# VHH binders against q9ulm0r997to1333: the designs that were tried, part 50

Target 1, 337 residues: q9ulm0r997to1333
Amino acid sequence: FSIPVHFTNGTYHVVGFDGSSTVDEFLQRLNQEIGMRKPSHSGFALFTDDPSGRDLEHCLQGSVKICDAISKWEQAMKELHPGKSEGGTRVVKLMYKNRLYFRSQVKGETDRERLLLASQTSREIVAGRFPINKELALEMAALMAQVEYGDLEKPALPGPGGTSPAKAQHLLQQVLDRFHPRRYRHGAPAEQLRHLADMLTTKWATLQGCSPPECIRIYLTVARKWPFFGAKLFAAQPAQLSSKENALVWIAVNEDGVSILDHNTMQVHITYPYSSVTTFGGCRDDFMLVIRSIPDKSSGKSHIEKLIFRMAAPKIAEATFIMASYMNHCTTTVNPP
Short names: E, the ipSAE of ESMFold2; O, the ipSAE of OpenDDE; V2, 0.75 times the mean of E and O plus 0.25 times the DockQ between their complexes.

## First folded at step 17 (VHH; framework vhh_4orz_3)

Design n4 (at its last look DockQ between E and O 0.86; V2 from the best seeds 0.68)
Fold by ESMFold2, look of step 17:
Structure n4 (fold): chain B 337 residues (1-337), chain A 119 residues (1-119)
Amino acid sequence: as target 1 above (337 residues)
Amino acid sequence: EVQLVESGGGLVQAGGSLRLFCAASGFDFSRYGMAWLRQAPGKRREWVALIYYEGRTDYKDSVKDRFTISRDNAKNTVSLQMNSLKPEDTAIYFCAKSWYSTSRFFDSWGQGTQVTVSS
């Protein structure tokens, strides 16, 4: 058997397996073939798409058999579309991307890991889960354009070696769609989009001759200046705790703990280290986070805070699993024997 | 260990033809893309032809009507048929292996074979 494993840049690698292959064994082969370090060092994991086609991915556990995961996906797909799409049935999509990010991974990071991590970060920038100003957003899009398409070719009159202005503008709009934040182009008239493409051209032209590995290193150097680079962000609405008003926030999960960010500016309000988190998970379709404060030195008592957030149920499960994974990793690496 | 061995280079007059061959070993050939790159004196190494693992091809515009890339998965070989050669095609030609199945980046190449096109 073989199956494509997709990456966030729209490419894939075909990996062989048999009926006894576990996800762990499959990943070991994948990592060897594409030059990735093992998951404990890279934080990458294997996911399936949702059979319904929703924007939801399911992390595969290492002990699961690949064939069983595919069969479960196919059964769920069949139950959602009984008998109508047999000739055109959608097939499972395996995705390989970073799940847990550790600052220590920079030491020994391969060019291939950098490529995939930059690609994943680019998707977060496009989706609005990464703070970036308008000028820098174009610079980052230009870097990815240089990686994907190489040197910008100058528009010229039609003929050998030339590119028409309309064809060049189509490519520039494709680049913006793939690599530039959607919020900056939302509702923009066609004339403003053409002006944005012209500014992209200026940035892209400065990258002539820059190799993909160098562009990717620059990309990550810029992106890593944000303290929450690599964090998993979840949109959430805090529940009213008493007479207080609700506000939309980001819940950011990373190796340091759980942070609450302002939804609009993405500035951190507060960070809860994992040592202060006593309980977390779903509570009547809401996400609950129970925090124990530092004990008062005069009394020796600590306060318990219950934070309740409205979140989509699948995202609650994802956040819970990722937090547990970070907590387990920190325990193992600090006290291994 | 990935090994790529080019052959078939030489001196040819402008307008002539030449066929390059590449023998590949040390990896699962059928799951990777293969390419021909070239480097002329004073220039960057550039790709000229790419054949994906499934057989789809892509060419640099300057060669697309003159060069043909092909692969034989049973023999683990890649070839490049070069027709209507021009002096600007003079370069060292390298056979290259893609990073992964659909990557357009290359992680291995051979020592190269010289192609010289005289005017």
Scores: ipSAE 0.527, ipTM 0.821, lowest interface PAE 1.9, mean pLDDT 87
Fold by OpenDDE, look of step 17:
Structure n4 (fold): chain B 337 residues (1-337), chain A 119 residues (1-119)
Amino acid sequence: as target 1 above (337 residues)
Amino acid sequence: EVQLVESGGGLVQAGGSLRLFCAASGFDFSRYGMAWLRQAPGKRREWVALIYYEGRTDYKDSVKDRFTISRDNAKNTVSLQMNSLKPEDTAIYFCAKSWYSTSRFFDSWGQGTQVTVSS
């Protein structure tokens, strides 16, 4: 058997498997064939799309057989679409994405890893889950454009080989759609969009001759300036809202701990290192964090704080598992067998 | 080890035709894209034509409708038919392996074959 594994840049690799192949074995094969590091270094994992069509992804566990995962997905699909033959045309989509990000492992990144990280980051930027101003957004989009399409072709001088203005404009629009934040384009008048395209052209033109690896290097260098690069962000609503506080926050989960970010600006409000987290996970329909404060020097008593967030159930599960994975990783790194 | 061996290059007059061949070994040929790259004197190497694992093709605009890339998975070969050649097509042509099935990036290439188009 073979199945395409889809990457964040819209490409895929076809990987073979048999009835006994586990997710770990499958990943090992994939990584070998495409030149990726092992998951413990790269932090990449396999995901499936949700059979309901919702914008959910499910991380596959390493010990699970690929065939079983596929079968489970197909069964769920059938259950969700009883009697409709149309449900039979949708096939499970396997996705290869970064799940855990480790700063200490940056030095050993492969070119493939860098490309995929950049692509994943680009998707986050487009979706509005990355703090970026308009100027930087254009620069980042231009870098990705250079990677994906190469050098911007000069408008067709009256010679037979020039790109038509229409084609050029179409390309620019595609680049904006693919690599520029939606929030900056949404509702923008046509004139503004044209201006944006012009600015993109200018930025992209400056990258003439820049190779994809070089562009990716620049891209990641810029992106990594954000302290929460590689973090997974979850939209959440604090249950204990004071009347004056924004109703939404980002919960950022990374190797350092759990951080609460402002939903609009993505500025950090507070960070809880894992050492301070005593309990975490779902509590009824909410996400709960129990935090132990540093003992007061005067009283020696530690204060326990319970934080409750409203989140979607699948996101609660995801956050919980990611936190657990980071905690386990930290423990293993400190006490190598 | 990945091995790519190009052949078929030569001298041709403008308007002429050449067919390049590449023999591949050392990897599962059927699951990877293959490409032809070229490098002219003093210029950077550039991709010219790409054929994905499933047979879909992509071309540089300057060679579109003149060049045709094809592959034979049974023989592990990739070919480039070049028609209506121009002096601007003069370069060393390289056969290249894609990173993976539908990658547009390449990790291996051969020694190349010289193509010279005279005016």
Scores: ipSAE 0.711, ipTM 0.883, lowest interface PAE 0.6, mean pLDDT 92
ESMFold2 (binder alone), look of step 17: mean pLDDT 86; pTM 0.882

Design n5 (at its last look DockQ between E and O 0.82; V2 from the best seeds 0.72)
Fold by ESMFold2, look of step 17:
Structure n5 (fold): chain B 337 residues (1-337), chain A 119 residues (1-119)
Amino acid sequence: as target 1 above (337 residues)
Amino acid sequence: EVQLVESGGGLVQAGGSLRLFCAASGFDFSRYAMAWLRQAPGKRREWVALIYYEGRTDYKESVKDRFTISRDNAKNTVSLQMNSLKPEDTAIYFCAKSWYSTSRFFDSWGQGTQVTVSS
């Protein structure tokens, strides 16, 4: 047996397995073949797509057998489409991407780990889950263009293989669609989009001769200036305030704890370290976080704060799973016997 | 240990042809893309031709229609047929292994084989 494992840059690696292969064994082979560190260092994990085709991914646990995971996916698809025909059959898509980010593990990163982490970050930038200003956004897009396509090539007038100005402009718009934040181009007139492509060309040309590893290192150096690099962000509505307040926030989950960010500016309002989190979980579409403050010296009493947020149940499940994983890692790592 | 051994280089007059060969070992050859890179005197190494694990090919524009890359997964070999050679093609040619099945980045290459095209 073999199966493609997809990465966030649209590429994949074909990995062999047999009927007894666990996810852990499969990942060990994948990591060896593509030059990735083990999950306890890289924080990368294996996911399946959702059988319904929804934009939702399911993390596979290490002890599960790959064949069982595929069968579970296939059974779920059969239940969604009774009497499935052979034509147009969709198959499970395995995704390999970062789930947990550990700052202490940056020093040991491999080039492949950096490539895939930069690619994943680029998708977050495009989607608006990463704060970046307009000037820097173009520089980041140019870096990814250099990684993906190499040096910018000028039209070759003598041959039919040269690129016409109109065709070159179309290609530049495709690059912007792939690597540049959607919010900065939404509703823009065609003249503004052409001007943006011209500026991209200028930035990309300065990168002539820069290798993919060099571009990726620059990309990550810039991206890591944001304190929440590597965090998983969830849009949520505080439900505990009056019924007239519907302001969105970001709930950012990372190694340090759970942070509440302003939805528009992405500036941090507050960070709750895991040591202060008494309990957390979901009930329907309500995510609850119970915080215990340190005891006040004068009173000696700890304060308990209950935070409730409206968030879709599948996102609550994802957030709680990631939080639990970080809490388990912190206990194992920071308190060795 | 990944091993890549190039051969088939030599001196040829402009307009002539050469066929390069690469023997590969130490990895699961059939699951990786393979490429030919070249380095001219005083220039940086550049990608020339690529063949993916499933057989799809891609070429640098300046060699398109003159060079043909092929692979034999049973023998773990890759070859480069170079026709209509120009003095600009003079370089050391390296056989390279990709990072993974569909990667265009390379992590291993051999010592290379010299191709010299006289004018």
Scores: ipSAE 0.562, ipTM 0.827, lowest interface PAE 1.6, mean pLDDT 87
Fold by OpenDDE, look of step 17:
Structure n5 (fold): chain B 337 residues (1-337), chain A 119 residues (1-119)
Amino acid sequence: as target 1 above (337 residues)
Amino acid sequence: EVQLVESGGGLVQAGGSLRLFCAASGFDFSRYAMAWLRQAPGKRREWVALIYYEGRTDYKESVKDRFTISRDNAKNTVSLQMNSLKPEDTAIYFCAKSWYSTSRFFDSWGQGTQVTVSS
């Protein structure tokens, strides 16, 4: 059997498997074939889309058989769409994405890994889950454009080899759609969009001759300036917030701990290192964090704080598992077997 | 080890045709995209034609409709039919292996074959 594994840049690799192949074995094969590091270094994992069509992804566990995962997905599809013939138009989509990000492992990144990280980051930027101003957004979009399309072709001088203005404009629009934050374009008048395209052209033109690896290097260098690069962000509503306060925050989960970010600015309000986290996970329909404060020097008493956030159930599970994974990683790194 | 061996290059007059061949070994050929790259004197290496694992093709605009890339998975070969050749097509042509099934990036290429188009 073979199945395409989809990457964040819209490409895929076809990987073979048999009835006994586990997710770990499958990933090992994939990584070998595409030149990726092992998951413990790269932090990449295999995901499936949600059979309901919701914007949910499910991380596959390493010990699970690929066939079982596929079968489970297909069964769920059947259950959700009773009466539709076996030939449903939708098949399971396997996705290869970064799940855990480790700063200490950056030095060993492959070009493939860098490309995929950049692509994933680009998707986050487009979706509004990355703090970026308009100027930087254009620069980042231009870098990705250079990676994806190469040098911007000069408008067709009167001669057989030039790109038509219409084609050029279409390309620019595609680049904006793919690589520029939606929030900056949403509701914008046509004139503004044209101006944006012009600015993109200017930025993109400056990258003439820049190779994809170089562009990716620049891209990641810029992106990594954000302290929460590689973090997974979850939209959440604090349960204890007064009606007067912003009702939404980002919960950022990374190797350092759990951080609460402002929803609009993505500025950090507070960070809880894992050492301070005593309990975490779902509590009824909410996400709960129990935090132990540093003992007061004067009283020696530690204060325990319970934080409750409203989140979607699947997101609670995801956050919980990611936290657990980071905690386990930290333990293993400190006490290598 | 990945091996790519190009052949079929030569001297041709403008408007003429050449067919390049590449024999590949050392990897599962059928699962990877393949490409032809070229490098003209004093210029950077550039891809001109790409064929994905499933047979879908892509071309540099300047060679579109003149060049045709094809592959034979049974023989582990990729070919480039070049028609209506122009002096600007003069370059060393390289057969290249892609990173994976549908990648436009390349990790290996052969020694190349010289193509010279005279005016």
Scores: ipSAE 0.804, ipTM 0.918, lowest interface PAE 0.5, mean pLDDT 92
ESMFold2 (binder alone), look of step 17: mean pLDDT 86; pTM 0.881

Design n6 (at its last look DockQ between E and O 0.77; V2 from the best seeds 0.68)
Fold by ESMFold2, look of step 17:
Order: structure tokens, then sequence, then C-alpha cells
Structure n6 (fold): chain B 337 residues (1-337), chain A 119 residues (1-119)
């Protein structure tokens, strides 16, 4: 048996396995073959797509057999689409991407880890889960263009024998679609999109001769200036008594704890360290955090704060799983000197 | 542990042909893309031809109609058939292994084989 394992840059690696192979054994083989560190260092994990086709991914547990995970996915697909003919049904897509990000593990990164982290971050930038201004967004898109396509080739001058200005424009729009934030191009007229492509050309041309590893290192150096680099962000609405107020926020989960960010600016409102989280979880479409404040030094009293957010149940499940994983990791680490 | 050994280079007159071979070991050959790179005197190393694990090929424009890359997964070999050689093809040719099945980045190559095309 073999199966493609997809990466966030649209590429894949084919990995062999047999009927007894666990996810852990499969990942060990994958990591050895592609030059990745083990999950405790890299924080990468294996995911399946959702059988319904929704934009939702499911992390595979290490002790599960790969064949069983594929069969479970296929059965769920069949139950969602009864009566569909064979061959008309989607095939499971295995994704390999970062799940847990540990700042202490940056020094040991391989070039392949940096490539895949940059690719994943680029997807977050495009999706609007990463704060970036318009000028920096073009610089970051140009870096990814240099990585993916190499040096920008100048189109021929207009006239006989000089052709393909339309082909060059198509490539530039493809780069913008792939690497530039959707929110900056939504509803933009064609002339604005052409102006963006011209500005991209200028930025990309300055990168001539820059190697992919160098471009990736620059990309990550810039991206890591955001304190929540590597965090997983979940859109949520805090419970409100009135429909007059829009209180949409980001719940950011990282190694430090759970943070509430302003949805528009991505500025942190508050961070709850895991030591202050007494319980968390979901009930229907409500995500609950129970926070215990530190005792007041003067009174010695602490209080319990119950936070409720509306989120889709599958996103609640993902968030709780990631939080639990970070809490377990913090518990098992040695005390620093 | 990865080993790539190129052979088949030599001196040839313009318009002639050569076939380069690469013997690969130390990795699961059938799962990776393979490539031929070249480095002309005073120039940077450049890719020439690539063959993906599934057999799809890609070529630099200047060699597209003259060179053919192929692989034999049973023998762990890659070859490059070079026809209609020109003096501009003079270079050291390297066999390279990709980072993973569909990667366009290379992490390993051999010591190379010299191809010299005289006018």
Amino acid sequence: as target 1 above (337 residues)
Amino acid sequence: EVQLVESGGGLVQAGGSLRLFCAASGFDFSRYAMAWLRQAPGKRREWVAMIYYEGRTDYKDSVKDRFTISRDNAKNTVSLQMNSLKPEDTAIYFCAKSWYSTSRFFDSWGQGTQVTVSS
C-alpha cells in the first residue's frame, strides 16, 4: 500500500504502509523520508479532510491504524451520500501540517520544517487569520512567489516576436490568489487588481537570485514578529443578552494559554494561562472556559469566571483537543533552572 | 547515506549524442523526483530536466526537444539522453534527488560527470 500525504503548499509525498501500520509508525516513516523531526519537536501531525467536503480537518491519533482511519473516513462518506456510485465519491486526503507550535524548538528546525511552516503561515495570511498590512502583504506574497516560481521573467516588449503579456498577467493574478490576503482584493475592480499585480512585479523583481531557503528564512523572520505566530485561531461570539452588539472575537490557542483577540485588529484583549483554566469544553454550540483568578494578595480570595462563546461544534472539538494537548505537554516538561 | 553516482560524460562533437546515467542508493528511490542539473564554467548551477515519481517530466526550454529524462525504478537509475548537442551544453552534469515526491527542491547530488561539446 501507498498513499499521498499532502502539504499546505499543494505538494505531497507518497508513503508506504501495511495493514498493521499505526499513525505513529506512518509518521515516523514520513518524517524520515522528508527530513522532518519527530512530532514532539516539530509539532506536526497527520489530518484527514472532512467526509462532507467542509473546510474542516480531523487530527489522527497516533495509536490508530492508518487502514482503520481510511475505512472510517470511507464509511462516513458513504453514510453522508447513500446511493452514490463507486468512483463518484471523493477519496480521503491526508494532510501533514503543524498542530502544536513550541518556541523552544525553533533552533532545531530543518529546512523542510521551515518550508512547511512558511507555507502554512501563508495560508493563514490569505485566510485573514494573521494580521498584516497591505504593503507587507505584497512583500510576503513576493517571497512565496520566488520560492514557488523562482526569478520573475520579464515579458517581451510589445510587437512582432514579443508575446505573452496576458500570460504574465495570468501568473501574477495566480500568485495574488494563492499568497495575498483575500480581504484586500474582495470587491476590488479589475483596474485595482492590475495595479496590485504591477506592485507585486516590483517586489518580486527585487528578489532575483534569492534562494528558496533564504526567502523562507526571511518570511519566517517577518512572520514571527507577531506574538501569536503559530497559534490556532477560532472565530467565536461571546454570549450577549442583546442582538444590538457585535462581539465577534478570535480565540487564539498557543503554548502560553488561551487568548481573546479583537476580531478586526487582532490585538489581544486578555490571555488566560493554562494554570488559570479550571475546565473547558463544549455543550452544543457553546464553548465554555472556566477561569480561576489568582488570589488577591490583600484578601487571599480568588473568584471563578465562566466565559461562554458561540462556535460551531466541530471547531469547539478541535480547540479543546489542542488546548488539552498543550496542557499535557506543559505538565510533562522538566522544570527550567 | 544517500549516494548518487553519475556516468556517461565525455567529449563529443557538436550535433552528437551522449547518454548520462545515475545510479542511486540509500533512499527509497521510487518515492522521489529526480533531476539533472548542470553547471557551466563561471555560471551558477541550473536545472535541466526533472522526472517526478509518477513519471511526468519537465525540461528547461533550451533542451526541451533535444534531451529526454527517464527512470528505471527496478534498477534505481535515472538517465538523460542528450541529442543534437551544442557547445552551450558544455557543463558538469549532476544527478539530484528531490526533498520529497513532488518537491522541486533538491537536497543531494553526486560529484557530477563532465560533458564537453566541441564546435
Scores: ipSAE 0.526, ipTM 0.814, lowest interface PAE 1.9, mean pLDDT 87
Fold by OpenDDE, look of step 17:
Structure n6 (fold): chain B 337 residues (1-337), chain A 119 residues (1-119)
Amino acid sequence: as target 1 above (337 residues)
Amino acid sequence: EVQLVESGGGLVQAGGSLRLFCAASGFDFSRYAMAWLRQAPGKRREWVAMIYYEGRTDYKDSVKDRFTISRDNAKNTVSLQMNSLKPEDTAIYFCAKSWYSTSRFFDSWGQGTQVTVSS
């Protein structure tokens, strides 16, 4: 059997497997074939789309057989769409994405890994889950454009080899759609969009001759300036919010701990290192964190704080598992077997 | 080890045709996209044509409708049929292996074959 594994840049690689192949074995093969590091270093994992069509992804566990995962997905699909024959039905989509990000492993990144990280980051930028101003957004989009399309071709001077203005404009629009934050373009008048395209042209033109690896290097260097690069963000509503406080926050989960970010600005409100987290996970329909404060020097008594957030159930599960994975990783690195 | 060996280059007059061949070994050929690149004197290496694992093809605009890339998975070969050649097509042509099935990035290429188009 073979199945395409989809990457964040819209490309895919076809990987073979048999009835006994586990997710770990499958990933090992994939990584070997495409030149990726081991998951313990790269933090990449295999995901499936949701059979309901919702914007959910499911991380596959390493010990699970690929065939079983596919079968489970197909069964769920059938249950959700009773009576629809095999013809015209969605097939499971396997996705290869970064799940855990480790700063200490940056030095060993492969070019493939860097490209995929950049692509994934780009998707986050477009989706509004990355703090970026308009100027930087344009620069980042231009870098990705250079990676994907190469040098911007000069408008066709009167000669057989020039790109038509229409084609050029179309390309620019595609680049904006793919690599520029939606929130900055949403509802914008045509004139503004045209101006944006012009600015993109200017930025993109400056990258003439820049190789994809170089562009990716620049891209990641810029992106990594954000302290929460590689973190997973979850939209959440604090349960204890007074009527005057913003109703939404970002819960950022990374190797350092759990941070609460402002929903709009993504500024950090507070960070809880994993050492302070005593309990975490779902509590009824909410996400709960129990935090132990640093003992007061005067009293020696530690204060326990319970934090409750409203989140979607699948996101609660995801956050919980990611936290657990980071905690386990930290333990293993400190006490190598 | 990945090996790519190009052949079929030569001197041709403008308007003429050449067919380039590439023999590949050292990897599962059928699972990877393959490409032809070219490098003219004093210029950077540029992408010319791509064929993905499933047989889909892409071309540089300047060679579109003149060049045809094809592959034979049974023989692990890639070919480039070049028609209506122009002096601007003069370059060393390289057969290249893609990173994976549908990647436009390359990790290996051969020594190349010289194509010279005279006016």
Scores: ipSAE 0.767, ipTM 0.903, lowest interface PAE 0.6, mean pLDDT 92
ESMFold2 (binder alone), look of step 17: mean pLDDT 86; pTM 0.875

## First folded at step 18 (VHH; framework vhh_4orz_3)

Design j1 (at its last fold request DockQ between E and O 0.01; V2 from the best seeds 0.00; counts 0 for: placed apart)
Fold by OpenDDE, look of step 18:
Structure j1 (fold): chain B 337 residues (1-337), chain A 119 residues (1-119)
Amino acid sequence: as target 1 above (337 residues)
Amino acid sequence: EVQLVESGGGLVQAGGSLRLFCAASGFDFSRYAMAWLRQAPGKRREWVALIYYHGRTDYKDSVKDRFTISRDNAKNTVSLQMNSLKPEDTAIYFCAKAWYSTSRFFDSWGQGTQVTVSS
């Protein structure tokens, strides 16, 4: 059997497997074939789409057989769409994405890892889960354009070999759609969008001759200046806040701990290292964090704080699993067997 | 170990035709995209034709409608039919293996074969 594994840049690799292949074995094969490091270094994992069609992803566990995962997905599809023949034609989508990010593992990244990380970051930027101003957004979009399409071709003077202005404009629009933040384009008048395209052209033209690896290097260098590069952000509403302060926040989960960010500015409000987290996970329909404060040297009394956030159930599960993974990783690194 | 061996290059007059061949070994050929690259004197190496694992093709604009890339998975070969050759097509041509099935990036290539187009 073979199945395509989809990457964050819209490409895929076809990987073979048999009835006994586990997710770990499958990933090992994939990594070998495409030049990725092992998951413990790269932090990449295998995901499936959701059978319901919702914008949810499910991380596959390493010990599970690929065939069983596929079968489970198919069964779920049948259950969700009883009697509709159309539901029978949908095939599970396997996705390969970075799940855990480790700063210490930056050294040794392969070109493939860099490409996929950049592409994943680009998706976060587009979705508004990355702090970026308008100028930098254009620069980042231009870099990705250079990676994906190469040198911007000058609209040929009306001669047989020149790209038609219409084609050029279409390409620019595609680049903006793929690599520019949606929040900056939403509701913009046509004139502003044209201006944006012009600015993109200017930035993209400056990258003439720049190789894809070099563009990716620049891209990641810039992106990594953000302290929460590689973190997973979850939109959440604090439950304890008075009705007037029902401001959304981002919960950022990374190797250092859990941080609460302002939803609009993405500035850090507070960071909780994992050493301070005593309990975490779902509580009824909410996400709960129990934090232990460092005992005051004078009183010796530790204060326990309970934080409750309103989040979607699947996101609670995802956040919980990611936190657990980081905690386990930290424990293993400190106490190597 | 990945091995790529190019053949079929030579001297041809402008407007003429050549067919390049590449024999591949050391990897599962049927699951990877393949490409032809070229490098002219004093210029950077550039891709000119690409064929994905499923047979879809892509071309550089300057060679579009003149060059045709094809593959034979049973023989682990890729070929490039070059028609209406121009002096600007003079270069060393390389057969290249892509990173994966639908990648446009390459990690391996052969020693190349010289193509010279005289005016």
Scores: ipSAE 0.845, ipTM 0.936, lowest interface PAE 0.5, mean pLDDT 93
Fold by ESMFold2, fold request of step 19:
Structure j1 (fold): chain B 337 residues (1-337), chain A 119 residues (1-119)
Amino acid sequence: as target 1 above (337 residues)
Amino acid sequence: EVQLVESGGGLVQAGGSLRLFCAASGFDFSRYAMAWLRQAPGKRREWVALIYYHGRTDYKDSVKDRFTISRDNAKNTVSLQMNSLKPEDTAIYFCAKAWYSTSRFFDSWGQGTQVTVSS
């Protein structure tokens, strides 16, 4: 047997397995073949797509057999589409991407890890889960354009190898769609979009001859200036019974703990270290977080804060699992490689 | 240990043809994309032809329709048929292994084989 394992940049690697192969064994082979570090260093994991086609990915447990995971996916798809399940038209998609990010493991990153982290970060920038100003966003899009497409070809140059102006404009719009934040182009008139494309060509042209590894290194250097680089962000609505405010927030889960960010500016309101988290969990679409605060100077005693957020139940499960994984990792001493 | 050994280079007249060969070992050849890169004196190394694990090909515009990359998974070889050669094709040609099945980035290459095209 073999199956493609997809990466966030739209590429894949085909990996062989048999009926007895576990996820751990499969990952070991994948990591060896593509030059990735083991999961305890890279934080990468294997996921399946959601059978319904929703934007939800399911992390596979290491002890599970690959064939069993595929069968479970197929059964779930059959149950979702009984009238159209007699032959099945869609096949399970395996995804390989970062799940946990460890700052102490940046040293020793492979070129493949840097490529895939940059690609994953680029998707977050496009989706609006990463704070970036308009000018920097265009520079970041140009870096990814250089990585994906190489040097900008000048369509108006005299010569037999020139690209037509229409084809060049289509490529520029494709680059913006793939690598530039959607929010900065939403509702923009056609003239503003053409201006963006012109500015993109200027930024991209300055990268002529810059290698993909160098562009990726620059990309990550810029992206890592944000303290929550590598965090997983979940949109949530705080519960308010007496207030007329009901604004969304981001719940950011990372190595340090759970942070609440302003939804619009992505500035941190507060960070709760895992040492202060006494319990957490979900009930239907309500996520609860119970915090023991640092003793107040006036009282000399800490108090218990109970936070309730509205989130979709599958996202609560993801957040809870990632939090538990970080808590377990912080307790367990990791041996050097 | 990944081993890539190029052969078939030499001196040819402009308009002529040449076929390069690469013998690959030390990895599961059939699961990786393979490529030919070239480096002319004083120039950067550049890719010229790529063949994915499943046989789909891609070419640099300047060599498209003149060069043909192919692979033989049974013999673990990749070849480059170069037709209608021009003096600007003069370079050392390298056989390269991609990072993975559909990658366009390379991590290994051989010693290279010299191709010289005279006018």
Scores: ipSAE 0.721, ipTM 0.892, lowest interface PAE 0.8, mean pLDDT 88
ESMFold2, look of step 18: ipSAE 0.634; ipTM 0.858
ESMFold2 (binder alone), look of step 18: mean pLDDT 89; pTM 0.905
ESMFold2, fold request of step 19: ipSAE 0.696, 0.676; ipTM 0.884, 0.872
ESMFold2 (binder alone), fold request of step 19: mean pLDDT 88, 88, 88; pTM 0.894, 0.894, 0.895
OpenDDE, fold request of step 19: ipSAE 0.008, 0.127, 0.327; ipTM 0.293, 0.560, 0.700

